# Ledger of designs, part 2: VH-VL binders against Chromatin structure-remodeling complex subunit rsc4 (rsc4)

Target 1, 111 residues: Chromatin structure-remodeling complex subunit rsc4 (rsc4), of Schizosaccharomyces pombe (q09948r6to116)
Amino acid sequence: HNAPFDKTKFDEVLEALVGLKDNEGNPFDDIFEELPSKRYFPDYYQIIQKPICYKMMRNKAKTGKYLSMGDFYDDIRLMVSNAQTYNMPGSLVYECSVLIANTANSLESKD
Below, E stands for the ipSAE of ESMFold2; O stands for the ipSAE of OpenDDE; V2 stands for 0.75 times the mean of E and O plus 0.25 times the DockQ between their complexes.

## First folded at step 1 (VH-VL)

Design c7 (framework fv_ecleralimab)
Fold by ESMFold2-Fast, scan of step 1:
Structure c7 (fold): chain C 111 residues (1-111), chain A 124 residues (1-124), chain B 107 residues (1-107)
Amino acid sequence: as target 1 above (111 residues)
Amino acid sequence: EVQLVESGGGLVKPGGSLRLSCAASGFTFSNAWMHWVRQAPGKGLEWVGHIKSKTDGGTTDYAAPVKGRFTISRDDSKNTLYLQMNSLKTEDTAVYYCARGSYFKDSSGYLDYWGQGTLVTVSS
Amino acid sequence: SYELTQPLSVSVALGQTARITCSGDNIGSKNVHWYQQKPGQAPVLVIYYDSNRPSGIPERFSGSNSGNTATLTISRAQAGDEADYYCQVWDSSTAVVFGGGTKLTVL
């Protein structure tokens, strides 16, 4: 969608995604808050061309880089795509990205 | 694992004061926004107020009917939430629940764990 | 001030589908959470952010939210589902807003 960027709606959506829990009630433990450590995941930056995380999204919102809500949701889709490219199906991070995608898709359909 | 236990309820006369406590365990209390919610006998749920996590400044907000009379505070060293109720009215008669707000950085989402409640009766 | 409206009561036959509505102005643009409360007990979160289930909540519970109406759906109703159900949103002017509650009776 191409609705104008709404900072209040951005905050609501991001809070919902950050607050998600798996089907056992466990929070994602800030898996998506920051980019993976180069020390522990040195190959990540060779495989993933466009890294993105929640911290970067907050900074983009703060500095006026989002022109539409669609641009924000595109960053969520990018983050999910990156997680599913680097991690294997069945891994914790991959499965968490599925929950994020489903929730974000539902929230976007309401805009 | 997560537990919230309220205490301090009882019978009090109109104009009186009462302090409720909520003992928390099984999570990092200092990271959580905490809420008080009340329910008058046979009635629905009514939000009383909240206190933000230490990380978010520990500020408080209150529902209009209690603003200026009630004060919410927390002691992170004891994992305890408090509700100080002053100038009590008969309309304040209710079971008072403490509840945890969404874990990550916000209470605006949902209340995921609730205590069993403590009854406050304001009557002459 | 923002208000949520629920029916006072809903009845469902054992094994059938119950639907409990929560109406509010443009509620589809808000995030809706649902709580179950049995007599003498504290509320329990059963649905959060419109359609997500906490651990331990049966697959029979589902939620939706669009336009002016959010709906809690309980399929294959069981005797143990008999309770009061409350919807809840966050509004920036009033913080936490609860619906009036719906008593579900399983016949």
Scores: ipSAE 0.007, ipTM 0.573, lowest interface PAE 12.7, mean pLDDT 85

Design c8 (from c1 with heavy chain D101E G104D S105F K106W Y108G F110S; framework fv_ecleralimab)
Fold by ESMFold2-Fast, scan of step 1:
Structure c8 (fold): chain C 111 residues (1-111), chain A 123 residues (1-123), chain B 107 residues (1-107)
Amino acid sequence: as target 1 above (111 residues)
Amino acid sequence: EVQLVESGGGLVKPGGSLRLSCAASGFTFSNAWMHWVRQAPGKGLEWVGHIKSKTDGGTTDYAAPVKGRFTISRDDSKNTLYLQMNSLKTEDTAVYYCTTEYYDFWSGYSDYWGQGTLVTVSS
Amino acid sequence: SYELTQPLSVSVALGQTARITCSGDNIGSKNVHWYQQKPGQAPVLVIYYDSNRPSGIPERFSGSNSGNTATLTISRAQAGDEADYYCQVWDSSTAVVFGGGTKLTVL
């Protein structure tokens, strides 16, 4: 986790993750872009202690909150963990989180 | 920019009827839940009711004091919310606000309110 | 019917910390919003979902919510903070409920 944060690498990784498609070739339709509404999914915030989404990651990068690339990848892993905790195996969101995890792990190994 | 503009308020006698409108702009109205909230002169805020987006079923819910007398509707083609008020009582005298919540990541959660329209129920 | 209780008034000296409470049965399990209202104006959201600030709201405003009490805290109070403050809860299965409002006076 000790490689210094690099905004250009961050943008490249995030673009790769956002551009992922399911096994039918469909994009994820911004499933991970925003947090679920507390109004409609109040139980999400009772179950998930540390919510995180792509928009929050972009804002953290923009405002200097990431000190290392490892901190960014930890947020990706947290997002995946949250998705797999809240959603059932076999659901679209769960399956998309598996693809994200595999892609992120591969990209991190190249840093 | 988000704007909500209420209209249709005025003086009406007990037992009368009145229809309020709320013209919305600056957001995707058809995806938004819309609320009516009122405030009697010198008193606090009181929720009147809401209407869900058409994608969420377009159903309505009302506060107990107005249930059966008030009807909320929407016209997504005109970006307009309505409140039909029947069998008006003196205790319905209030400024009526239309409100909606909107989420944008860069600005965060936003709760938009109109300027309000005054309804006076008096003999 | 679910009710929220607020003190009618709170006074704070300029530069000091004001605390406005909102009490309700098990309010800590609900999401609390706080509104500021000045005379002749529509309410303005100052805290949403317990402790989050909308864009443009000063860091002096903060919120907490646990057990039976939610609290709006205004640090380093300024003359412009004088207003009525309302708490509000939302439950997806029931309705929107507002507290009675608290008039904040900045001395």
Scores: ipSAE 0.000, ipTM 0.554, lowest interface PAE 13.3, mean pLDDT 84

Design c9 (framework fv_ecleralimab; at its last look DockQ between E and O 0.04; V2 from the best seeds 0.00; counts 0 for: pae E 7.5 > 2, placed apart)
Fold by ESMFold2-Fast, scan of step 1:
Structure c9 (fold): chain C 111 residues (1-111), chain A 124 residues (1-124), chain B 107 residues (1-107)
Amino acid sequence: as target 1 above (111 residues)
Amino acid sequence: EVQLVESGGGLVKPGGSLRLSCAASGFTFSNAWMHWVRQAPGKGLEWVGHIKSKTDGGTTDYAAPVKGRFTISRDDSKNTLYLQMNSLKTEDTAVYYCAKTYYYGSGMRGFDPWGQGTLVTVSS
Amino acid sequence: SYELTQPLSVSVALGQTARITCSGDNIGSKNVHWYQQKPGQAPVLVIYYDSNRPSGIPERFSGSNSGNTATLTISRAQAGDEADYYCQVWDSSTAVVFGGGTKLTVL
């Protein structure tokens, strides 16, 4: 069932994802905070049809665009899917997206 | 400990060439975007250019004042960043810092860490 | 293009609050990073992504960014805070942009 959107839970989940560290102990929230630059990754927007990042998710929460927690988790899954489509397995961004996916799936299952 | 150690600075005449190196340790160098930032004596920080990680395409970008004269490269097998400076001008006199960032998106994280800097003096 | 403007100098008394501004067109839509540089030393990141502190930076350091002005705030100023401070953004057209720097004097 799609639980109704809960801003406090949204903040807790997003803080958990933003607080993740890579295998060297480095934070990587900045990678997913904003969309890729069109100057440096012009092909990104040809390959990825539905871009999404943490900044957009925060704006959707703030402006009442999430009606259920499931809608929020779907955006996380979309962000992960986009990262794994554009980036190569073994790259920093791809491996970080795996950590995000595992963490988000665990948090969603604790509903 | 994450460290960047620079070398290769010195005195050079206008029109001359110099190559700077930056040795990296304590992080996965191949995943980092690497930058050169300079600071003329008594002046502010000025971005020189960057090189992307190999996974992100390994491409370079330069500030307008150095474009066509400076070349940034990297050797991931040696964890080393390079700055080849040609056709040097007196206005290129500065401390040159290498700096690390991670990037993906419309922004990049702030520079952390920075090298200690190496002085390049261009004078007759 | 894109340009960031900082005051050349700011003075603060020991134990008081210093505020260093960084002005740029619609800077609130960009992510601002702040660096501290002491004489003869490399810059040190003190605030990233507008308001976040790296490990080891005291809670006295805070940041904000809205509209056309970003601000670095240093509460309960100490002698050791005396340094040059630089703001920095990334701009898609010009890449890395630094402010001109502000010398903080702790009286």
Scores: ipSAE 0.014, ipTM 0.658, lowest interface PAE 7.3, mean pLDDT 87
Fold by ESMFold2, look of step 2:
Structure c9 (fold): chain C 111 residues (1-111), chain A 124 residues (1-124), chain B 107 residues (1-107)
Amino acid sequence: as target 1 above (111 residues)
Amino acid sequence: EVQLVESGGGLVKPGGSLRLSCAASGFTFSNAWMHWVRQAPGKGLEWVGHIKSKTDGGTTDYAAPVKGRFTISRDDSKNTLYLQMNSLKTEDTAVYYCAKTYYYGSGMRGFDPWGQGTLVTVSS
Amino acid sequence: SYELTQPLSVSVALGQTARITCSGDNIGSKNVHWYQQKPGQAPVLVIYYDSNRPSGIPERFSGSNSGNTATLTISRAQAGDEADYYCQVWDSSTAVVFGGGTKLTVL
């Protein structure tokens, strides 16, 4: 919409998010790369109405599903909202999602 | 600094009971899945069981040799993991380690860090 | 139950490349983690998810996993690399499975 989708910019933003580290210095991109395991979190899919993860965002970019950069940032916000809905405040996944949100908001303000 | 410190090991007769503790510091304990792993003298590593983080349901799972005899619990207000061992057998003799991991997406990240271990000897 | 097999021992000359294997049925579809254990010490995570290094693990340590074999590779072996090494997976039927361990000797 206001900024057309740009695959190069998408790759740059996603690389920055994937490169984030938790407060112990460890990468946490694996948490958000795929959706939660149904074996370990069987109720996730009843609670979360619109699941989204990095793998799905990459596929949407590859298949032309993003019309604007804003649509991509909306998926990041959805992923963060899902993490904060399913996980308790203070949990690892919740706190990692806060770092993602802060970084994405900063990058979006520069576009 | 992330630290895990086990305690409560010692000598015990077969059929006896023992409770191990693991004191945690330097991380948000309530977010971690906590595990017990043991190592018999001169042998390899053997998983004993785990307890999930409270946010992931707080439930336990155990290796077959200890199922029904061992109970894992946690007290998040004291950052402490417990292993209650009942009906001990000589084959339970080992150094017992606590270790933490986080659940990630399609699987578990490995165990990081480990405590230094506490020795349990079940003899005669 | 699911099992992992490692060689009991591997030797490497100082400065050369060591490779430690971990064999299991269809292990290539699993996430493999590796631990280093020095005598009298607790294990230390050196590789997770097949090929990722935790903070503080030198790039000399690398991992791969395909088919029925995962491999820990230690390039430019140093005396301090002498240790026992264990592979580990999560398995849906057995939960946590460790390999039997491999003693790496640096000559």
Scores: ipSAE 0.013, ipTM 0.648, lowest interface PAE 7.5, mean pLDDT 88
Fold by OpenDDE, look of step 2:
Structure c9 (fold): chain C 111 residues (1-111), chain A 124 residues (1-124), chain B 107 residues (1-107)
Amino acid sequence: as target 1 above (111 residues)
Amino acid sequence: EVQLVESGGGLVKPGGSLRLSCAASGFTFSNAWMHWVRQAPGKGLEWVGHIKSKTDGGTTDYAAPVKGRFTISRDDSKNTLYLQMNSLKTEDTAVYYCAKTYYYGSGMRGFDPWGQGTLVTVSS
Amino acid sequence: SYELTQPLSVSVALGQTARITCSGDNIGSKNVHWYQQKPGQAPVLVIYYDSNRPSGIPERFSGSNSGNTATLTISRAQAGDEADYYCQVWDSSTAVVFGGGTKLTVL
């Protein structure tokens, strides 16, 4: 996806992802809004080499670090990968990451 | 100190039933996925099943050989994991271990710790 | 169902390096954990997430994982390293999967 970065599209996609609900109908954006605490999850940063979260993505969008929409979707894929690396299959976080991945893929295909 | 202690093993005839317990201490039991793993004499480790934390739905899954016969449950108020074994077969003979993985907190560091196991012998 | 394959046995001379393999389809995309089990004892986690050592595990123990093979490496083998070693992964279809185990003999 080499289309130039579109802030409007970014906001739409991010809103869609943040607005996702789990199987019980509950939001789960708080799981991905910020990085895990180094205090409570020190092993996270030993395992995950490139941490990323929604807050960081928003900052990148704001500061012009995204040159294309593909750059943004790559960060989404990275976030999903990180979640599925650190969390057990079948766990809440893992299953939420699957929903994010599926939704992001669907949205990207429409861009 | 994190500790798991299995109990309830013994001799039982084929077709019989037995319930194992695993007493947990030294950690927040309710936050842990708990597992049963068995080892037949002179054989390798075989996953029996797991029960998720309540946060992750508290659901269970089982290995094919025990599905429909074994039931895993937990009592978080007692920090205890259970394995109800029905319709026991001779091939169920094994040392049964309980083990845990953490949800959040310590991340996925494999199974740690393991209990010392309890022997179940199914014989006529 | 997902399966892991290990050699039945590996031998190593004292002070030399032992390598125990664990093969599985695209295992490099999974997180592999390794356990040591001595006779009459419960398994002990020695490597998690392919190459990480729990506290208390000597640096002689290391792990790698790529392609279809994960490897547990034990450098400077000691008599006390003689044990059975098991690899393990999580699988979306099978849940927990163990390898068949490898008996390491220190000569």
Scores: ipSAE 0.022, ipTM 0.707, lowest interface PAE 4.2, mean pLDDT 91
ESMFold2 (binder alone), look of step 2: mean pLDDT 92; pTM 0.942

Design e6 (framework fv_emapalumab)
Fold by ESMFold2-Fast, scan of step 1:
Formats: C-alpha cells, sequence, structure tokens
Structure e6 (fold): chain C 111 residues (1-111), chain A 123 residues (1-123), chain B 111 residues (1-111)
C-alpha cells in the first residue's frame, strides 16, 4: 500500500496491536515491545537476520524513516515472520504473532 | 558477581502499608525481568509478582492483585514492591529474584535469588 | 488455573536414587516448561533444573529432570544421594494467564 505515512494512524494501529488479549483476557504487552536478551537468547541473533520490535518501530516513526503506511505494515509482517521462525507453533509467542498478523491485516484492509 | 539485596521488611499492623526494595548489581538490570516470591514461616514458595525489563508489563498473583504494585527504577538498578491493605496471611519472607528466559517466552525461571526480607503482619 | 502437587516428604539413604514427582491438576504438563529449585535450611532457593531437563553450570549430573505426559507429571531424579542434597525441592511451571505456579514442595531427608 502507497498511502503516505500518517503518524496518527500509526499510533492507532500500534495501540490496537499492543492492546490485544489472549483467549483468557491476558494482554501481550511484554512479548514484542523489546528484542530478546542477547545473553539469554544468543541463538535468536544467529537465526533471525533482521530483528524488529515495537520500540524500534516507534523510533522509526519518530525519526521520519517511514515514508508510507505500507513500510510500517511491512515491519509488522517482518516481526511476525521472525516470531514464527524462532518459536514453535502452539507456543504463546507464536500464537500471539498469529493474532497480531490477523489484526494488522484487517486494519490495513480498512483503507 | 550477580547480587540482589532486599530491604524494607518489618512489623506492620493489618490494613497497613509497606514498601520493599531490591538493590541489584553485577548485571545489566534493564535487560532482565524481575520477580517477587514469598514464603510464609514453615510453608512453601508462592509467586507474588513479576515485571518486564522495561517495566512495561506487570503480573500479579490473584491473592495480591489490587493491593500490591511492582515497579522498577532502571536508572537506580532497584526493584520495588508496594504492599497495601496488608493481611495476616501476607506474613512471609519476601525474595527478590532475577528471571532467566525460556526459549518460548512462556516460562521464566528464577535465575538468581536475594537473601529475603521478613514481613510480619500482626496486631 | 491449576495446581502442581508434590509428595510432602521423601527419604532415602546415601548413595541411592530418589525421584520426586510434580503433577499438574489441569491442562498438559508438557504445555509449559518445568523448573526445579533446591532450598537448604536457612538458605535462599537455587535452580537445579530449568526448561524440563537442563542443568545450570555447577549442578552435578546426578540431578536430572523429565516429563511424563501419560501421568501429567514432571519428575526430578537425584542419583548417588549425598547428605548435602538434604533440602526442600520445589517444581514450578507457568499458566496461560502469565502466572508462575509453584508446587507445594517436597522435603528430602538423607539418612
Amino acid sequence: as target 1 above (111 residues)
Amino acid sequence: EVQLLESGGGLVQPGGSLRLSCAASGFTFSSYAMSWVRQAPGKGLEWVSAISGSGGSTYYADSVKGRFTISRDNSKNTLYLQMNSLRAEDTAVYYCAKLGYSSSWKTYYMDVWGQGTLVTVSS
Amino acid sequence: NFMLTQPHSVSESPGKTVTISCTRSSGSIASNYVQWYQQRPGSSPTTVIYEDNQRPSGVPDRFSGSIDSSSNSASLTISGLKTEDEADYYCQSYDSSNHWVFGGGTKLTVL
């Protein structure tokens, strides 16, 4: 999508994704805000070539690195892809990434 | 060497408040989630609360939800537990713990434990 | 919401092998990692097993962990028992509500 980057729309989408809850009503806030610790997950950085998290996306928006909304949604897709590469199907992080992907795709399709 | 030192424990009346502190050293504090675990005299371990490395996410046991607040100051390498509306059943040694991660993020293990600080809630 | 049930006490003589069970009351024991902690009298707990069957540096290979889905339980096995192994042992897992759950603890006596 070629729509120009809209900071207000970016904030709305990110707030919706951060506010997602699992089937038992528990939030996913802690999972994607920061990258995994290199000390505790050194293999993450051997497997994942392009790490990305919400904190990095907020910084890219602030520093003018997103030129279109499509560029932002591409980072969400990259984050989901990384989560599903590193984590096993059925794990909390993997299932959270599925919900994020479905929600982001729905929001993107709404213009 | 990783060190965790708790302070702030003491005697308090039912309905009172108390704030515990945990001073951390020997590791990059902001990179690790932290937890409070308690142990009543002669009883087993009971998880109380946990906080993410950034402080952006907090978790509470049902028995303390709405009464206790976990927080951290990464600039001071210090973890806090604000305890309000204290009850006799809150009497315990409170341990500060550094959390190691599982590869799935689903489980965190208590990697390093402090010495503990005693909280006594008595009339 | 679930409970982890351990035997209250277990006793064995030096040089023998002992096994401590940890049974999950609801949901699969295999759905989340299980950790084991050792607490000697007057001391803080220390980790002897993490992620079902992994040993931290400095923990002897006499300590091992396992999962049995058919009994819905985790087990800690200690071989070649020494008097220094006398302690309380706690299992711990994690529920879907992002809550840490401890077992009731098992007192190991070595006589």
Scores: ipSAE 0.012, ipTM 0.542, lowest interface PAE 9.2, mean pLDDT 85

Design m4 (framework fv_murlentamab)
Fold by ESMFold2-Fast, scan of step 1:
Structure m4 (fold): chain C 111 residues (1-111), chain A 122 residues (1-122), chain B 106 residues (1-106)
Amino acid sequence: as target 1 above (111 residues)
Amino acid sequence: QVRLVQSGAEVKKPGASVKVSCKASGYTFTSYAIHWVRQAPGQRLEWMGWINAGNGNTKYSQKFQGRVTITRDTSASTAYMELSSLRSEDTAVYYCARGYDFWSGEYYMDVWGQGTLVTVSS
Amino acid sequence: DIQMTQSPSTLSASVGDRVTITCRASQSISYIAWYQQKPGKAPKLLTYDASSLESGVPSRFSGSGSGTEFTLTISSLQPDDFATYYCQQYNSYPLTFGGGTKVEIK
């Protein structure tokens, strides 16, 4: 959890998460890449205290903001938690977040 | 309504340690970071380090590495900064500040504590 | 470490003046904030991400710039604006502040 941040591992994990597909083969890449639009989801920013998305994670890696691999995985968990707080169980986004969580936990436990 | 309230002024002798507290209210403490910044009389603001209040991970400025320890207590919504081996040059106002940023994934400081004056003298 | 150099260190101005404060980074950066500090008080955030105005900050304040050269502009100076202003980069650790620019009454 406290292993030093490794940019190569970061890229591999993020690519795996971005490449995930649902049971019907549809990719998740556009759901979590950017934060929800304030115009279409104005209540999101009242409910969610600390928004995070893949674009922000890429910027954190680029600017040296991750101190450990655990910090990166904590951002993945935060993103999942945010999705499950805002969206209803059974919705597309909620179910996608479950798959992301399961995949990330599996990758973290192996390395 | 978001507030950071710091502990009171301290007077210490050279070689002692000081521990300053910063109590957060009005927001979810574990969703943000807390930075520690000091300012000696008539000098610039100087960043010391920060803590992710959620996971407890810290980053320190090299200048303070080995002398500064930043911790937090999630049940009390409080961050702490301890500075050891105090010198007269450590006389300063010490601030805690909340960090949050959408784009860089790092934190600019949007809410600041009132400051704690630490005086180091014999 | 990224060094932040502010100029001027002190400027004298009158109410209604347009005031420009500059900040130079020793390396190209994208993430910079500006703070206002009054005597005996904690700093207050004015702008972040070079040009984004913090909620509740008057529109007379604006940030601009890119690369290594950044400015904070006060379009029409008010009595409440006599203070010291600091730039701060959060592009790379350690986070660093400029030396400050004191805006004094002329």
Scores: ipSAE 0.007, ipTM 0.579, lowest interface PAE 10.0, mean pLDDT 86

Design o1 (framework fv_oberotatug)
Fold by ESMFold2-Fast, scan of step 1:
Structure o1 (fold): chain C 111 residues (1-111), chain A 124 residues (1-124), chain B 107 residues (1-107)
Amino acid sequence: as target 1 above (111 residues)
Amino acid sequence: EVQLVESGGGLVKPGGSLRLSCAASGFTFSNAWMSWVRQAPGKGLEWVGRIKSKTDGGTTDYAAPVQGRFTISRDDSKNTLYLQMNSLKTEDTAVYYCTTDRGYSKGWYYFDYWGQGTLVTVSS
Amino acid sequence: DVQMTQSPSSLSASVGDRVTITCRASQSISSYLSWYQQRPGKAPNLLIYAASSLQSGVPSRFSGSGSGTDFTLTISTLQPEDFATYYCQQSYSTPLTFGQGTKVEIK
């Protein structure tokens, strides 16, 4: 659905995703807040053509780049797709991306 | 203080079965992913499998040599992890360690706590 | 499966020596590497996670470095309690895999 961008809903969804925790109570925002460092992930930018992270999503919302809620959810799907392309099934980052995808899909469906 | 105590090891014949237990204390067991790691006498470490927390789906993963023969389960009400071993082979002879499969920060998973181990000997 | 190979398989050293152990992954594992110490007759204990992060309570003489496929564990000034076997382990993908181990023996 192509509902107009709603800053309040954006904040609620992003807060829910950032608030997700692993099985030790550690938040996922540490992993997806900023793009991977080239020092730790030297091949990331050769493999991933369209990097996106929470920091970039907040900036897009702030600068009026999201015209619909669908555009925002597409960025979440892109972030998940990037994580699952770069990381192997069964790795922590891959598994965290699955939880993010499930949570985001659930929230989008309730709209 | 985190404590993991394994029990249930012993001598068993090829084709037999054993169930190992790991009693956990000092942390919120229900939130933790747990793994079993084994070590054959005089050899290195080998990951056996893991079980995720119930909130993360409670799913299990196994190394190929034990797939279909071993089952990992947990009882969060008793803070206990289990390894059910069926169709045992001489190659399964090892000390079996219970480990927490968790990161302390940033979500990097590693084995931060280990039990003392319990010996399983499979021989005729 | 990601295969982990350590070098050397064993070494002899004296108290006060600088010791380096290397670990190579068969494919890139980014920084998803941990180092463990196992003293004779004891369970392993975690030294380093995320390739270079020192576990709380572990002496600062231990350090880790590397990313991708090549990793190093360094003990800057070997102490009597450091004579043990050391293992690297990748957590990048299942199955989780360990190196074969490096035994650090007294000269």
Scores: ipSAE 0.006, ipTM 0.605, lowest interface PAE 9.7, mean pLDDT 86

Design o10 (framework fv_oberotatug)
Fold by ESMFold2-Fast, scan of step 1:
Structure o10 (fold): chain C 111 residues (1-111), chain A 123 residues (1-123), chain B 107 residues (1-107)
Amino acid sequence: as target 1 above (111 residues)
Amino acid sequence: EVQLVESGGGLVKPGGSLRLSCAASGFTFSNAWMSWVRQAPGKGLEWVGRIKSKTDGGTTDYAAPVQGRFTISRDDSKNTLYLQMNSLKTEDTAVYYCTTGPMYSSGWYRDYWGQGTLVTVSS
Amino acid sequence: DVQMTQSPSSLSASVGDRVTITCRASQSISSYLSWYQQRPGKAPNLLIYAASSLQSGVPSRFSGSGSGTDFTLTISTLQPEDFATYYCQQSYRTPYTFGQGTKVEIK
């Protein structure tokens, strides 16, 4: 997607994703804020080739690494793909990634 | 929703054995390192032991008071964690919790705890 | 084993007070420290992980600080639901030892 990167739209989208709640009403931004600890998930970095999290997305936006809004949404899709590769369908993290994907796709289609 | 449900607690005489189970749901159990933690009546929390995921080698570690008497195992096909307790002593009387903790990073796991199951060792 | 010592073992406080609990490790554990709250008859719940990171859903009046050997849990403005026992736990190496607990009691 070729729409130029828009920092205001980036902030709005990221805030919407960070503000999502799971089926029990609990926020789950903490799950996607930082990369998994190598201590507790040592196999993660062997399985996942391109780790990405919200903190890294904020840093990419600040350092001018997003040239288009499509590049940002691709990172969201990558994060979702990573979660669904590492976690089994039906797990909390997998289900949270589905909510992120659906919300991000809806927001992208409105733009 | 995430649930950890312990079972198998009860009254046992010194020198006896019990096996505790912890049924897990709502997260990818096979990727989780799992621990048992106990709490004697009116006392603090005491870590019992830990089992790694099979991908990380499936190895176990134990606190000194239970080493050689307790064995932790897992059945990933049933999403169930076990604690086999042998040669039980009165000092083993406690509520036993299963947990995915301790958590260092929020990246993949919330720190989940079951409600506990009571083990009483008395004559 | 890494030994964890909490101070104080108990304290009495009033709603609105600032409460500080300290945890000391017998050797450096970097930031591999969590704080838990346990209300009577309940399982522990995580408040702080990685020494200073607030668990999602936990009120912002809770904060953690420190690294290495000395760690602090602070409750900036004590609320009625905060009367509970608090535990630190290190996850630097097994056994993942807890402190002895700090009971926060109503004055």
Scores: ipSAE 0.000, ipTM 0.557, lowest interface PAE 10.6, mean pLDDT 86

